# Ledger of designs, part 34: VH-VL binders against NAD kinase (nadK)

Target 1, 268 residues: NAD kinase (nadK), of Syntrophomonas wolfei subsp. wolfei (q0aze0)
Amino acid sequence: MKIILVNNRFKENTEKKAQEIAGQLSALNVEVIIDNGLDEPYAGTVDFIMVLGGDGTMLRAARRYGQRAIPVLGVNMGTVGFLSNIEINELAEYLPLILREEYSLEARMMLEVAVFQQQSLLTRVFCLNELLLRSNSPRMLSFALEISGQKLEPYRGDGLIVSTTTGSTAYSLSAGGPIADPQLDAFIVTPVASHIINKRPLVVSPEREISLHLLEEREAIIGIDGQIKMDFGAENRVLIKRAPHPLLMVNLKAKPFFTSIDRSLQRQ
Key: E = the ipSAE of ESMFold2; O = the ipSAE of OpenDDE; V2 = 0.75 times the mean of E and O plus 0.25 times the DockQ between their complexes.

## First folded at step 4 (VH-VL)

Design t40 (from d36 with heavy chain Y108H; framework fv_ixekizumab)
Fold by ESMFold2-Fast, scan of step 4:
Structure t40 (fold): chain C 268 residues (1-268), chain A 122 residues (1-122), chain B 112 residues (1-112)
Amino acid sequence: as target 1 above (268 residues)
Amino acid sequence: QVQLVQSGAEVKKPGSSVKVSCKASGGTFSSYAIHWVRQAPGQGLEWMGVIIPILGTADYNQRFKGRVTITADESTSTAYMELSSLRSEDTAVYYCARGHTYKYSSGHFDYWGQGTLVTVSS
Amino acid sequence: DIVMTQTPLSLSVTPGQPASISCRSSQSLLHSSGFNYLHWYLQKPGQSPQLLIYLGSNRASGVPDRFSGSGSGTDFTLKISRVEAEDVGVYYCMQALQTPLTFGQGTKLEIK
């Protein structure tokens, strides 16, 4: 069995634990490839991806490997989050099930984000939670939103979030978006501090294509899952659509979504 | 047009608490994070923590854990930093700074308050 | 915690001459996004710090083009092509890759 072990080298405690776990897996004759985020994604075939860390590490793993149809397990290192399935202190108990491939899979939609300069594709990335268009200065943005070729009235404000249903509990929630069942496929379009009266979050079909561009010269950024940041100017356009493949998340332990989010909101 | 205005200098006794305010104007308060950085006399800059209004969360430097609390009131566009159990080594100039969140943006501080001198002496 | 080390700690420059300040991090500041989360600030005497350079090499709004930043990973440099009297102060590098955000110890620039 060949497993990619994803960790965050920028979190020293997580890196130390990853090395320890890699040694334990190797002792069980599991071939381990360590991905700490510095190099290109491992290009070879693998059977399983184990993510050690919080939601941030899972988001990176989803961007790098989510389109390959490989089972991905989130192992929590003590951070409160929604994307892990088991805790690190439970790994030894569940490891035999992983090695025997005795688990279920949950499909989570992903976004495909393409950024253009005029007609030229600058980059194409995938993400699990959201794309944020945000002002990078004190000035409000003025920007155009199109949904499947339908041009909406211009937006004016601090930005816009285009989220998956998995991302509904991330930045979209903080900006006033709805909580969505992550089993559903939909885009959630949430304005950030809009100055236009009654601009509401939209929930739209995942078959739609969403495009954004600035209507005025402003300093802006595009953020992907809160981790990738790109400058965005009036000469740029972004196209967002459903990614070709969902992320396949491993379910070893029942984790009821609605009860979990309800408890999180009670904790403040 | 963006300005951060801090409350005035304070003199406190050891063991007491201090609460410094930072009022933001010229822009939308909830769009940005407010960081707190201190500078002891003749020393460098030390990051204390941040309030991130869009996430509804605060994050702290572990060396101040349990003693520092950072809050925000969006209705008045004001952030607060409260430091308890004051010691003489807490004597410093305390700055608030507007930044894009490090999780979501570059984490750089584009505007700074004028600073608040807090002196801890008996 | 990521440790930021600046060299030199102090330098004196004749007006019109160039100046160079180095900043070294104990861990790579290059994120998978392709950005280096390293920023430079200037604190003039009696004033609050002000932003000079962000993400390694981008000049902040209003900063003269005589200031430039370069480097990647663990080694970064701030250069001033022609030092002027208004450039006097303490320069700080800061990493924003992970919490706690940490600063270098500072480099004091003086005019000869």
Scores: ipSAE 0.000, ipTM 0.384, lowest interface PAE 16.6, mean pLDDT 84

Design t5 (from d36 with heavy chain Y102W; framework fv_ixekizumab; at its last look DockQ between E and O 0.62; V2 from the best seeds 0.00; counts 0 for: pae E 9.1 > 2)
Fold by ESMFold2, look of step 5:
Structure t5 (fold): chain C 268 residues (1-268), chain A 122 residues (1-122), chain B 112 residues (1-112)
Amino acid sequence: as target 1 above (268 residues)
Amino acid sequence: QVQLVQSGAEVKKPGSSVKVSCKASGGTFSSYAIHWVRQAPGQGLEWMGVIIPILGTADYNQRFKGRVTITADESTSTAYMELSSLRSEDTAVYYCARGHTWKYSSGYFDYWGQGTLVTVSS
Amino acid sequence: DIVMTQTPLSLSVTPGQPASISCRSSQSLLHSSGFNYLHWYLQKPGQSPQLLIYLGSNRASGVPDRFSGSGSGTDFTLKISRVEAEDVGVYYCMQALQTPLTFGQGTKLEIK
C-alpha cells in the first residue's frame, strides 16, 4: 500500500505528526509520501490520501489530488471543521480498517475553473469550496454573469461567489448564501455587496456552465478556495463547470452534518 | 442491515433482452461496487461485470461485452443488468452482489441478492 | 484471465472428520499491498453463495472458527477442522486481483 500524507508545513504540529505517522506506517510496510506543500504534487500511483489538519489543508489536497479518484481522509488536528472525519487520537483505532480498505466514500462536487485572456486559455484549476470574483480597488465592479448561455441582467457590487454545496458554509455563507447539504450537487451563486437589490443568491444545476466577465475596465481578482489569487481584468473571462471527478472523501466515523452546524460554524 | 432484493423470475424468447434489478437497502448504496454473477443450472459461478455507482461507470467480462449493460440509479438505490440478444445458453440464475469496496476489483462479496431465474426458451 | 483450479471437485466426509480444499491460481494473487486477493464462498443447497473467508485467511462475520483459510501467492487451502451436516454445499474460491473476477470450478462437499 502507498499513501500520501498531506500536512501544512507552517503548522509545526502537523509536520511533526506527519513524520511520526509516516514512521508508524513504514513499520507496517506502507510506503509513505509526505506532501507538505513545498514540492510539486506526487504524480505516481497511490492508494489513499491522509490529510492532517483542518479544512484549509483539505482544500489544498483537493486541488492537488481531487481529480485522481483517490480516497481522501480528513484527520482533525484540533480545530473542528466541515471536512475532517476522524480525530488524530483515533487514527490508531481506525488504521486496520484503512489498511483493509474497509470504509465507505462520500462524493463532494468540485469546480473546474478555466480562466481565459480573450480566447486563449491561461489556466485551469480545480477547487472544493468556491471561486470568488472581487474588486481589487475602492471602486465597484460591473460584470456579466451567463448561465448556460443565458445572460442575466448586469451585476454591480463588490463581486460574486460561485461555490459548491461543500463551500456553502464558507465565504458564500458570510456573503448571505444558504447553507446547503453537501451531498447535493449544485452551484450556489452569491453576490457580494450587490447594489442591485433584486440580485439574490441562486442555486443552479451542476450541469450548467457559468461564465463571468467584466463590463468595464477595473482591477479585479479571482480567488480560489481563499488560497489562490489571480489578477482579472476586462480582457479576461472565466468559465466554471462541475469538475470531471468529485473529491472522494473517506467515511470511517459517522459525522451528522445537520446537528453539528452551529458548533462547526462557531469554530471558524 | 444491508439487503439486496432482486426482481422476479422471467421467461424470455431467444433474441430478446432481459433487465434484472437489484435494490439495495440498509446502507450507503453509492460507495460500494455492485457485481453481477450468473449460474447456469448445475454449473459454477461466472462473473459478468461490475458498476461503481459513485463513479457512474462499469467494467465487463469480455465474454459478455457488447451484450451486457450494467447501470445504477442512485436515487432509488437500484442497480440494473440488461442482457441482450438472449440465447438458450443464457438460461441461468443471475445474482447481484455487493463488493466491500468501491473498486472494480480487490473486493470480496459480503452481501448477495436472492437470485433471479431467467429462462430462455422458444 | 486468471484461471482458478480447485481440488478435489467432490468430497465425501464422515461427520466430525476434517476436510481440506485446495485452490490454485494461474498467477500470484499477492498484491503489492501485502494482501492476497483470494476469497472463499459456500453455496448451501438452494441458497445464494455466502462469504466464508476473505483475503486468504480472514473469517467472515458469523463463520464458525472450525473454518480456516491459509496460503499465499498461487496456492490456497480451506480447512474444516470438524465437518458438520450444515457444511454441505459447494465451495468456491474467487480471485479479486484483477478483472474479470474468476471462480474455481467448485468443490461439492457431501456427508457420508
Scores: ipSAE 0.011, ipTM 0.560, lowest interface PAE 9.1, mean pLDDT 88
Fold by ESMFold2-Fast, scan of step 4:
Structure t5 (fold): chain C 268 residues (1-268), chain A 122 residues (1-122), chain B 112 residues (1-112)
Amino acid sequence: as target 1 above (268 residues)
Amino acid sequence: QVQLVQSGAEVKKPGSSVKVSCKASGGTFSSYAIHWVRQAPGQGLEWMGVIIPILGTADYNQRFKGRVTITADESTSTAYMELSSLRSEDTAVYYCARGHTWKYSSGYFDYWGQGTLVTVSS
Amino acid sequence: DIVMTQTPLSLSVTPGQPASISCRSSQSLLHSSGFNYLHWYLQKPGQSPQLLIYLGSNRASGVPDRFSGSGSGTDFTLKISRVEAEDVGVYYCMQALQTPLTFGQGTKLEIK
């Protein structure tokens, strides 16, 4: 059995814990690959991915490995989050179940984001939470949104978020979007500080294609899961679709989504 | 609590096709692999193939050479096995079984359907 | 394909006596994870097969402790310490190391 251990290289505690876990797994004849985010994603065949850290580390793992149909387990290292399933102090208890493959899986949709310059494809990336289009200056954007060939009235404001249901509790929530059951597959389209008073968040079928482009020359960026930034100008267009494969998240322990979000909102 | 319920017995003519259903209740359908196994009268068990509903992908025993197709409908928690170009030697009881894991292999079959008798006769 | 061979193919046992069934694979079923992907099933007359032993030596839920599995690699054994009337049926081993999954020929256990 081969496991990728994904950790945050800038936190000494997580690096030390990753080494301890790698040693324990090696003693059980498990091959371990450590991914701290510095190198290219591991290209070989692996059986399981264990993410040590918070939601940010899980988002990175999902972008790197989410399209490969490999089970991914989030292990919380003492931070609160929505994407972890067990706590680090529970790992020893659940390790035998992991090794015997006695766990259930939950599919989480992902976005496929394609950025064009005119008609030329510049890049294609995948993400678990959202794409953000936003101004890179104090000036508001004027931009066009098209959903499956239907052109909406122009948007004016600071930007727009196109989110998965998993991403509904991330930036989309902060911008006024709804909380969605992650078992549903849907795009959530949430305006960011719109100056058009009737622009509402939209919930649309995951089979639809969403495209965005600027109507005026402005400094803007495309953000992916709050971790990747790309320049976006009037000659660019972005196309957003459901990714070909969902992220396969491991459930070893029942973790009720609704009670978790309720507790999180009370703390804010 | 987990139960696999299969469709009823079928009598088919040689050269036709048959589609057997397997409805899962109690527990999580999409988290597990559904395997198909057949047993000719008085004979042993033969593995036909498997579907992984969460991925929508299937793997088959090469012996059936494109005659077998296994599908799943997650909205109804039902798996299907279709066998085409039927011959008299396809007369058998067809079972669905749940693998304890979502993978094509490694899994043990913790729950079995009641079986569906398919008789192929002229 | 991995070939699974069971011996004996039939076995008659007096109630209360032990029974032993062997299963041999054409290649090692020991995976790099340390597990043997070999499972045992019992098919009682007129019924669907049911899980008896998994991963070589683990008893399935509800299976009496008079049943035990042992072995590793290519040679596996199922033992019943004291055979009871309810144990009548056909016993099958199955390898799950790789597709296609393959079964042994079956061992029919009868009471004398």
Scores: ipSAE 0.325, ipTM 0.728, lowest interface PAE 4.7, mean pLDDT 89
Fold by OpenDDE, look of step 5:
Structure t5 (fold): chain C 268 residues (1-268), chain A 122 residues (1-122), chain B 112 residues (1-112)
Amino acid sequence: as target 1 above (268 residues)
Amino acid sequence: QVQLVQSGAEVKKPGSSVKVSCKASGGTFSSYAIHWVRQAPGQGLEWMGVIIPILGTADYNQRFKGRVTITADESTSTAYMELSSLRSEDTAVYYCARGHTWKYSSGYFDYWGQGTLVTVSS
Amino acid sequence: DIVMTQTPLSLSVTPGQPASISCRSSQSLLHSSGFNYLHWYLQKPGQSPQLLIYLGSNRASGVPDRFSGSGSGTDFTLKISRVEAEDVGVYYCMQALQTPLTFGQGTKLEIK
């Protein structure tokens, strides 16, 4: 068995724990790769991904490995979030199940984000939470939203979020989007400070495609999961689709999503 | 409690196809593998194949030489096994079983369907 | 394919007496986790198979403690310390280390 431990090199405690766990796993004849974000994602075949840390680390892990259909376990290390399944002090208890591959999986839809310049693809990224288009100046943006070829009325505002249901409790929520059941596959399209009062978020079928482009010469940025940033101008367009593969999140411990929402949101 | 309920008995002619269903309830369908095992009259158990519903991928016993197709519908928590080009030797009780792992292997079968008798006769 | 060989293929036991069934695999069933991916099933007359022992030595839920599994690698044994009437049926070992999953021939247990 081969496992990737994903941690944050800027968090000393996660680095130390990763090394400790790696030692333990090695003693059990498990091959371990530590991914602290310093290097490129490990390209070899692996059986399991263990994420040590919080939601941010999970998002990074998802972007790096989510397309590979590998089970991903979130192990919380004292942070507040939605994406961890067990606590670090519970790992020893569940380790036998992991090694025997006796665990449940939950499929979480991811976004496929493609950014173009004219007809040329600039970048393609898979992400777990959201794509953000926002102004890079104090001025509002004017941009076009197209859903499956249907052109909506132009948007005016600070920006727009296209989120998964997983991402519904992230930035989309702060922007006034709905909380969505993570077991549901859907896009959530949430305006950011729309010029139109009461501009409502859209819940969109995962079978549709979402396209965004600016309607004027303005400077904007694309943000992905709050970690990736790129410039976005009038010559660019972004296409959002459901990723071809969901993130396979390991469910070792039942976590009632709806009963924990209030607690989790109050701490954010 | 977890239950696997299979479709009813089938009588088929040689050369035809049969499709047996297995509906799961009482658990998380997509989290486990669904295996198919058959048993000819008075004979032992033979593994036919497996599907991982969450991935939509399947693996087959090559002894069936491509005659077996296993599918799953997550919306209905139902797995299907289709056997084509039926022969008299295919007369058997066909079982679906839940694997205690999500993968093709490693798991034990903790729950079984009641079985579906398929009789192939001219 | 991994070949599973059970012995004996049939046995008749007086109630209260012990029984032992052997299962041999053509290759080691020891997984990297340290567990043997060998499972035992019992098929009672007219019923579906049911899980008896998993991972070589673990009793499934509801299985009496008179049943025990042992062995490692390529040689496994199912033991019944005191056979009861309800233990009548066909016992199968199964390897789940790799596909295709394969079963032993089965061992028919009867009461004298």
Scores: ipSAE 0.418, ipTM 0.784, lowest interface PAE 1.6, mean pLDDT 93
ESMFold2 (binder alone), look of step 5: mean pLDDT 92; pTM 0.950

Design t6 (from d18 with heavy chain T57R; framework fv_ixekizumab)
Fold by ESMFold2-Fast, scan of step 4:
Order: sequence, then C-alpha cells, then structure tokens
Structure t6 (fold): chain C 268 residues (1-268), chain A 122 residues (1-122), chain B 112 residues (1-112)
Amino acid sequence: as target 1 above (268 residues)
Amino acid sequence: QVQLVQSGAEVKKPGSSVKVSCKASGGTFSSYAIHWVRQAPGQGLEWMGVIIPILGRADYNQRFKGRVTITADESTSTAYMELSSLRSEDTAVYYCARGHTWKYSSGYFDYWGQGTLVTVSS
Amino acid sequence: DIVMTQTPLSLSVTPGQPASISCRSSQSLLHSSGYNYLHWYLQKPGQSPQLLIYLGSNRASGVPDRFSGSGSGTDFTLKISRVEAEDVGVYYCMQALQTPLTFGQGTKLEIK
C-alpha cells in the first residue's frame, strides 16, 4: 500500500506530525510519500491520500490529486473545518480501518477552469470551492456572463463568484449566496457588490457551461479557491465546466453537514 | 440494513439480450463497487464484472467477449447487468454483490442479492 | 487469470467432528499492503452465497468462532472445529488480488 501525506511546510507542527505518521505507517509496511506542496505532484500510482491540516491544505490536495480517483482523507490539526473528517488525535483509532480499506466514499464536484487569450488556452486548473472574478482597482467591472450560450444582460459591480456546492460555505456565502448541500451537484453564481440591485445569485445545472469576459478595459483578476491568482483583461475569457471527476472524500466518521454549519454560523 | 434486491426471473430466446437490475438500499450506494456473479445449474460461481458507481466505470471478465455491459444509475441506487447474444449455456442464476471497497478488486462481498434466474431456451 | 483449486470437492462429516478445506492459488495473493486477498463464502442450499472469512483469517459479522481461516501466499485453509447441521452447503474461496476475480470449484459439505 502507498499513501501520500499532504501537509503544509510552513507550519512546523504539521511537518513534524507528518514525519511521525510516516514513520508509523512505514513500520506497518506502508510506503509513504510526503507532499508539502513545493514540488510537482507525485506522478506514480497511490492507494490513498491523507491530508494533514486545515481546509486550505485540503483545497491544495484537491487541486493536485482530485482528478485521479484516489480516496482523500482530511485529518484536522487545528480548529474545526468543513473538509476534515477526523481529528489528529483520532487517527490511531481509525488507522486499522484505513489500512483494510473499510470506509465509505463521498463524491464532491469540482470545477474545471480554462482561461483563454483570444482563441489560445493560457491555463487550465481544477478547484473544489470557487472561481472569483474581481476588480484589481477602485473601478467597477463591466462584464458579460453566458450560461450554455445564453447571454445575460451585462453585469456591473466588483465581480462574480462561480462556486461548487462544497464552496457554498466559503466566499460565496460571504457575498450573499445560499448554503447548499454538498451532496448536490450545482453551480452557484453569486454577484459581488453588483451595481444592478436585482442581480440575484443563480443555482444552475452542473451540465451548464459558464463563460465570463470583460466588456470594458479594466484591471481584474481571477482567483481560484483563494490560493491561485491570475490577471484578467478584456482580451481574456474564462470557461467554467464541471470537472471530469469528483474529489473522492473518505468518510470514517459520521459528521452531519447541517449541524456543523449551523453551529459555525451561530458562533460567528 | 444494507439490502440488494434484484429483478425477477426471465426466459429468453437464443441470440436475444437480458438486462437484470439490482437495487441497493440501507447504505451509500455510490461508495461501493457492485459485482455480478453467475452460477449455472449445479455449477460453481463465475465472476462477470463490476461497476464503480461513483466513477461510472466498469471492468469485465474477458470470457464474455464484449457481451456483458454493467451500468449504474446513482439517482435510483440501481446497478444493471446486460448480457447480449444469449446462448443456452448462459442459463444461470445471476447475482449482484457489494464489494466492501470502491475498487474493481480487493473487495470481499459483504451483501448479496437474492439472485435472478435467466433461462435461455429455444 | 489466477486459478483457484479447492480440495476436497466433497466432504461428509459426522456432527461434532472437525472439517478442513484447502484452497490453493496459482500465484501469491499476498499484496504489498501485507494482506492476503483471499475470501471464503458459504452457499446454503437454495440461498445466495454469504461471507464467512475475509482477508485470509478475519471472521465476518455473525459467523461463529468455530470457523477459522489461515494461510498466506498460495496455500489457504478453512477449518470448522465442530461441524453442525447448519453448516451444510458449498464452500468457495475467492481471490480478489486482481481482475478477473476467480473462485475455487467449491467444496460440498454434507452431514452423515
């Protein structure tokens, strides 16, 4: 059995814990690859991915490995997050189940984001939460949104978020979007500070294609999961689709989504 | 808790096709692999193939030379096995079974359907 | 394909006596994870098969402790310490190391 341990190099405690866990797994005849985000993703075949850290580390793991149909387990090492299934102090209890592959899987949709300059593909990335289009200056954006070839009336404001249902509790929530059951597949399209007051969040089929481009020359950026940032100008367009494969998340412990989000919203 | 319920018995002519269904309840359908196994009268068990519903991917025993197709509908928690170009030697009880893992191999079959008798005669 | 061979093909036992069934694979079933992907099933007359032993030696839920599995690599054994009337049926070993998954021929257990 081969396992990738994904951790954050810039957090000393997670690096040390990753080494401890790798030693324990090696003693059980498990081959371990440590991925702290600095190198290219491991290209070989693996059986399981264990993410040690918070939701940010899980988002990075999903971007790197989410399209490969490999089970991914989130192990929380700090405050309670939405993408972790177990706590680090519970790992010893669940490790035998992991090694015997006695766990269920939960599919989470991902976005495929393709950025073009004219007709040329500049980059293609995958993400678990959302794409954000926003102004990079004090000036509002004027931009076009197309859904499956249907051209909507122009948008004017600070930007737009296209989110997965998993991302419904991330930036989309802060911008006024709905909370969605992550077991559903849908795009949530949430305006950011729209000057047109009747522009509402949209919930659309994940089979739709969403296209965005600027209608006026502006300085803008595209943000991916809050971790990747790309410049976006009037010669650019972005195409958003459902990614070919969902992220396969490991469920070892019942963790009801709705009670978790309810507690989080009441606390803050 | 977990139950696999199969469609009823069928009688088919040689050269036709049969499609057997297997409806899962009580557990998370998409989290597991669904295998198909057949048993001719008085004979042993023969593995036909498997579907991983969460990925929409299937793998087959080459003995059936492209005659078997296994599909899944996650919205109804139902797996299907279609066998074409039927011969008299395809007369058998066809079982669906849940692998304890989501993989094509490694899994033990912790739950089995009740079986569907398919009779092929002219 | 991995070939699974069971011996004996039939076995007749008086109640309370032990029974032993052998299963041999044409190649090692020991995976790099340290587990043997060998599972045992029982098919009672007129019923679907049911799981008895998984990963070589682990009893399935509800299986009496008189059943035990042992072995590694290519040679595996299923033992019943004291055969009871409810144990009548056909026993199958199955390898799950690689597709196609393959079964032994089956061992029919009868009571005298």
Scores: ipSAE 0.231, ipTM 0.676, lowest interface PAE 4.9, mean pLDDT 89

Design t7 (from d18 with light chain S32N; framework fv_ixekizumab)
Fold by ESMFold2-Fast, scan of step 4:
Structure t7 (fold): chain C 268 residues (1-268), chain A 122 residues (1-122), chain B 112 residues (1-112)
Amino acid sequence: as target 1 above (268 residues)
Amino acid sequence: QVQLVQSGAEVKKPGSSVKVSCKASGGTFSSYAIHWVRQAPGQGLEWMGVIIPILGTADYNQRFKGRVTITADESTSTAYMELSSLRSEDTAVYYCARGHTWKYSSGYFDYWGQGTLVTVSS
Amino acid sequence: DIVMTQTPLSLSVTPGQPASISCRSSQSLLHNSGYNYLHWYLQKPGQSPQLLIYLGSNRASGVPDRFSGSGSGTDFTLKISRVEAEDVGVYYCMQALQTPLTFGQGTKLEIK
């Protein structure tokens, strides 16, 4: 059995813990690859991915490995989040179940984001939560949104979020989007501080393609899962569609989504 | 509690096809592999194939490839096994069974359906 | 295909006595994870098969402790320490190391 341990090297306690866990797994004859985010993703075949950290580390793991149909387990290292399933102090208890493959899986849709300059593909990335288009200056954006070739009336405001259902509790929530059951597949399109009267969040089929481009030159960026940032100008176009494969998340213990989100919202 | 419930017995003529259903309840249907195993009267167990609903992919025993198709409908938590070009030798009880993993192999069958008798006679 | 061979194909046991069934595979079932992908099932007359032992030696939920599995690689044994009337039926081993999954021929256990 080969496992990737994903951690953040610049969080000193997680690097030390990753090395400790790697040693424990090696003693059980498990081959371990450590991914601290600094190098290219491991290119070989693996059986399981264990993410040591908070939601941010899980988002990075999903971008790097989410399209490979490999089970991914989130192990919380102290910060409460939505994407971890067990706590680090529970790992020893659950490790035999992991090695025997005695767990259930939950499929979470991902976005495929393709950025073009004119007709040339600049980059293609995958993400678990959302793409954000936003102004990078005090001036608002004017931009076009197309859904499956249907051109909507122009948007004017600070930006737009295209989110998965998993991302419904992330930035989309802060911008006024709905909370969605992550078991559903849908795009949630949430405007950011729109100046056009009655621009509402949209919930659309995951089979649709969403296209964005600027209608006038502005300083703008696109953000991916709050972690990747790219300049976006009038010469650019972004195409968003459902990724070919969902992220396969491991469930070792029940985590009721609705009671968890309700508890979180009451805290605010 | 997990339960697999199969469709009722069928009597078919040679050359026809049969489609057997297996409805899962009590567990997460998409998280597991659903296997199909048959047993001719008085004989042993023979593995036919498997579907991984979460991936939408299936794998088949070469002895049945070209004649067997296994599908799944996640909205109804139901797996189907369709066997075409039926011969008298296909008379058997057909079982669905849940593998404890989402993979084609490695899994042990922790839950079995009640079986569906398919009789092929002329 | 991996071939699974069971011995004996039938046995008769006096109640309270032990029984032993062997299962031999044509290639090693020991996986890189350290587990043997060998599972045992019991089919009682007129019923669906039911899981007895998984991954070589682990008893399934609800299975009495008089059932035990042992072995590694190519040679596996299912043992019943004291046979009872409800143990009658056909016992099958199955390899799950690779597709196609394959079963042994079955061992019929009868009470004398």
Scores: ipSAE 0.015, ipTM 0.595, lowest interface PAE 7.8, mean pLDDT 88

Design t8 (from d18 with light chain S32N Y35F; framework fv_ixekizumab)
Fold by ESMFold2-Fast, scan of step 4:
Structure t8 (fold): chain C 268 residues (1-268), chain A 122 residues (1-122), chain B 112 residues (1-112)
Amino acid sequence: as target 1 above (268 residues)
Amino acid sequence: QVQLVQSGAEVKKPGSSVKVSCKASGGTFSSYAIHWVRQAPGQGLEWMGVIIPILGTADYNQRFKGRVTITADESTSTAYMELSSLRSEDTAVYYCARGHTWKYSSGYFDYWGQGTLVTVSS
Amino acid sequence: DIVMTQTPLSLSVTPGQPASISCRSSQSLLHNSGFNYLHWYLQKPGQSPQLLIYLGSNRASGVPDRFSGSGSGTDFTLKISRVEAEDVGVYYCMQALQTPLTFGQGTKLEIK
């Protein structure tokens, strides 16, 4: 059995804990590959991915490995989040179940993001939460949104978010988007500080294609999962569609989504 | 409390096709592989194939050479096994079974359907 | 394809006496994970098969302590320490190392 152990080496005590866990797994004849984010993703065949950290570490793991149809387990190291299933102090208890493959899986849709310049593909990335288009200056953007060939009226504002249902509790929530059941597959399209007062969030079939481009030359950026940043100008176009494979998340214990989100919200 | 409930017995003519259903209840359908196993009268168990509903992919025993198709409908938590070009030797009880993993192999069958008798005669 | 061979094909046991069934595979079922992908099932008369033992030696939920599995690689054994009337049926081993999954021929257990 070969496991990738994903961690963030720069977080306090995380690298030391990753080495400790790798040693424990090796003692059980499990081959361990440590991915601390510095090198290219491991290219070989693996059986399981264990993510040590918070939601940010899981987002990186999803971008690197999410399209390979490998089970991914989030192990929380102290930061509260939505993408971890067990706590680090529970790992020893659940390890026998992991090795026997006695767990359920939850599929989480991902976005495929392709950025073009004059019909030339510049980059293609996958992400679990969202793509953000935003202004990189004090000036508002003017931009076009097209959904499966349907051209909407132009947008004016600070930007737009295209989110998965998993991403509904991330940046989309902060921008006024709805909270979505992560068992649903959908795109959530949420405006950021729209100058047009009746521009509302849209919930759209995951089978649709979404495209964005600027209508005026402005200084803008595309953000992916809050971790990757790319310059975006009027010569650029971005195409967003459902990724070919979902992220396969491991469930070793029940996680009550609705009561967890209810506790996190400021109640009126 | 997981149950697999199969469709009822069928009598088919040689050369026709049969489609057997397997409805899962009491658990997360898409997280597991659904296997199909048959048993001819008085004989042992023979593995036919498997579907992984979460990925929509299937794998088959090559001895059925393009005659078997396994599908799944996650909205109804139902797996289907269709066997075409039926012969008299296809007379058997057909079982669906849940593998404890989402994979084509490795899994043990923790829950079985009640079986569907398919008789091929005229 | 991996060939699974069971011995004996039938046995008759007085209630309270032990029973032993062997299963041999044509190649090793020991995976790189350290586990043997060998599982045992019981089919009682007129019923669907039910899981008894998984991954060589682990007893399934609800299975009495009198059932045990052992072995590694190519040679596996299912033991019943004291046979009871409810144990009547056909026992099958199955390899799950690779597709196609394959079963032994079955061992019929009868009460004397």
Scores: ipSAE 0.018, ipTM 0.593, lowest interface PAE 7.5, mean pLDDT 88

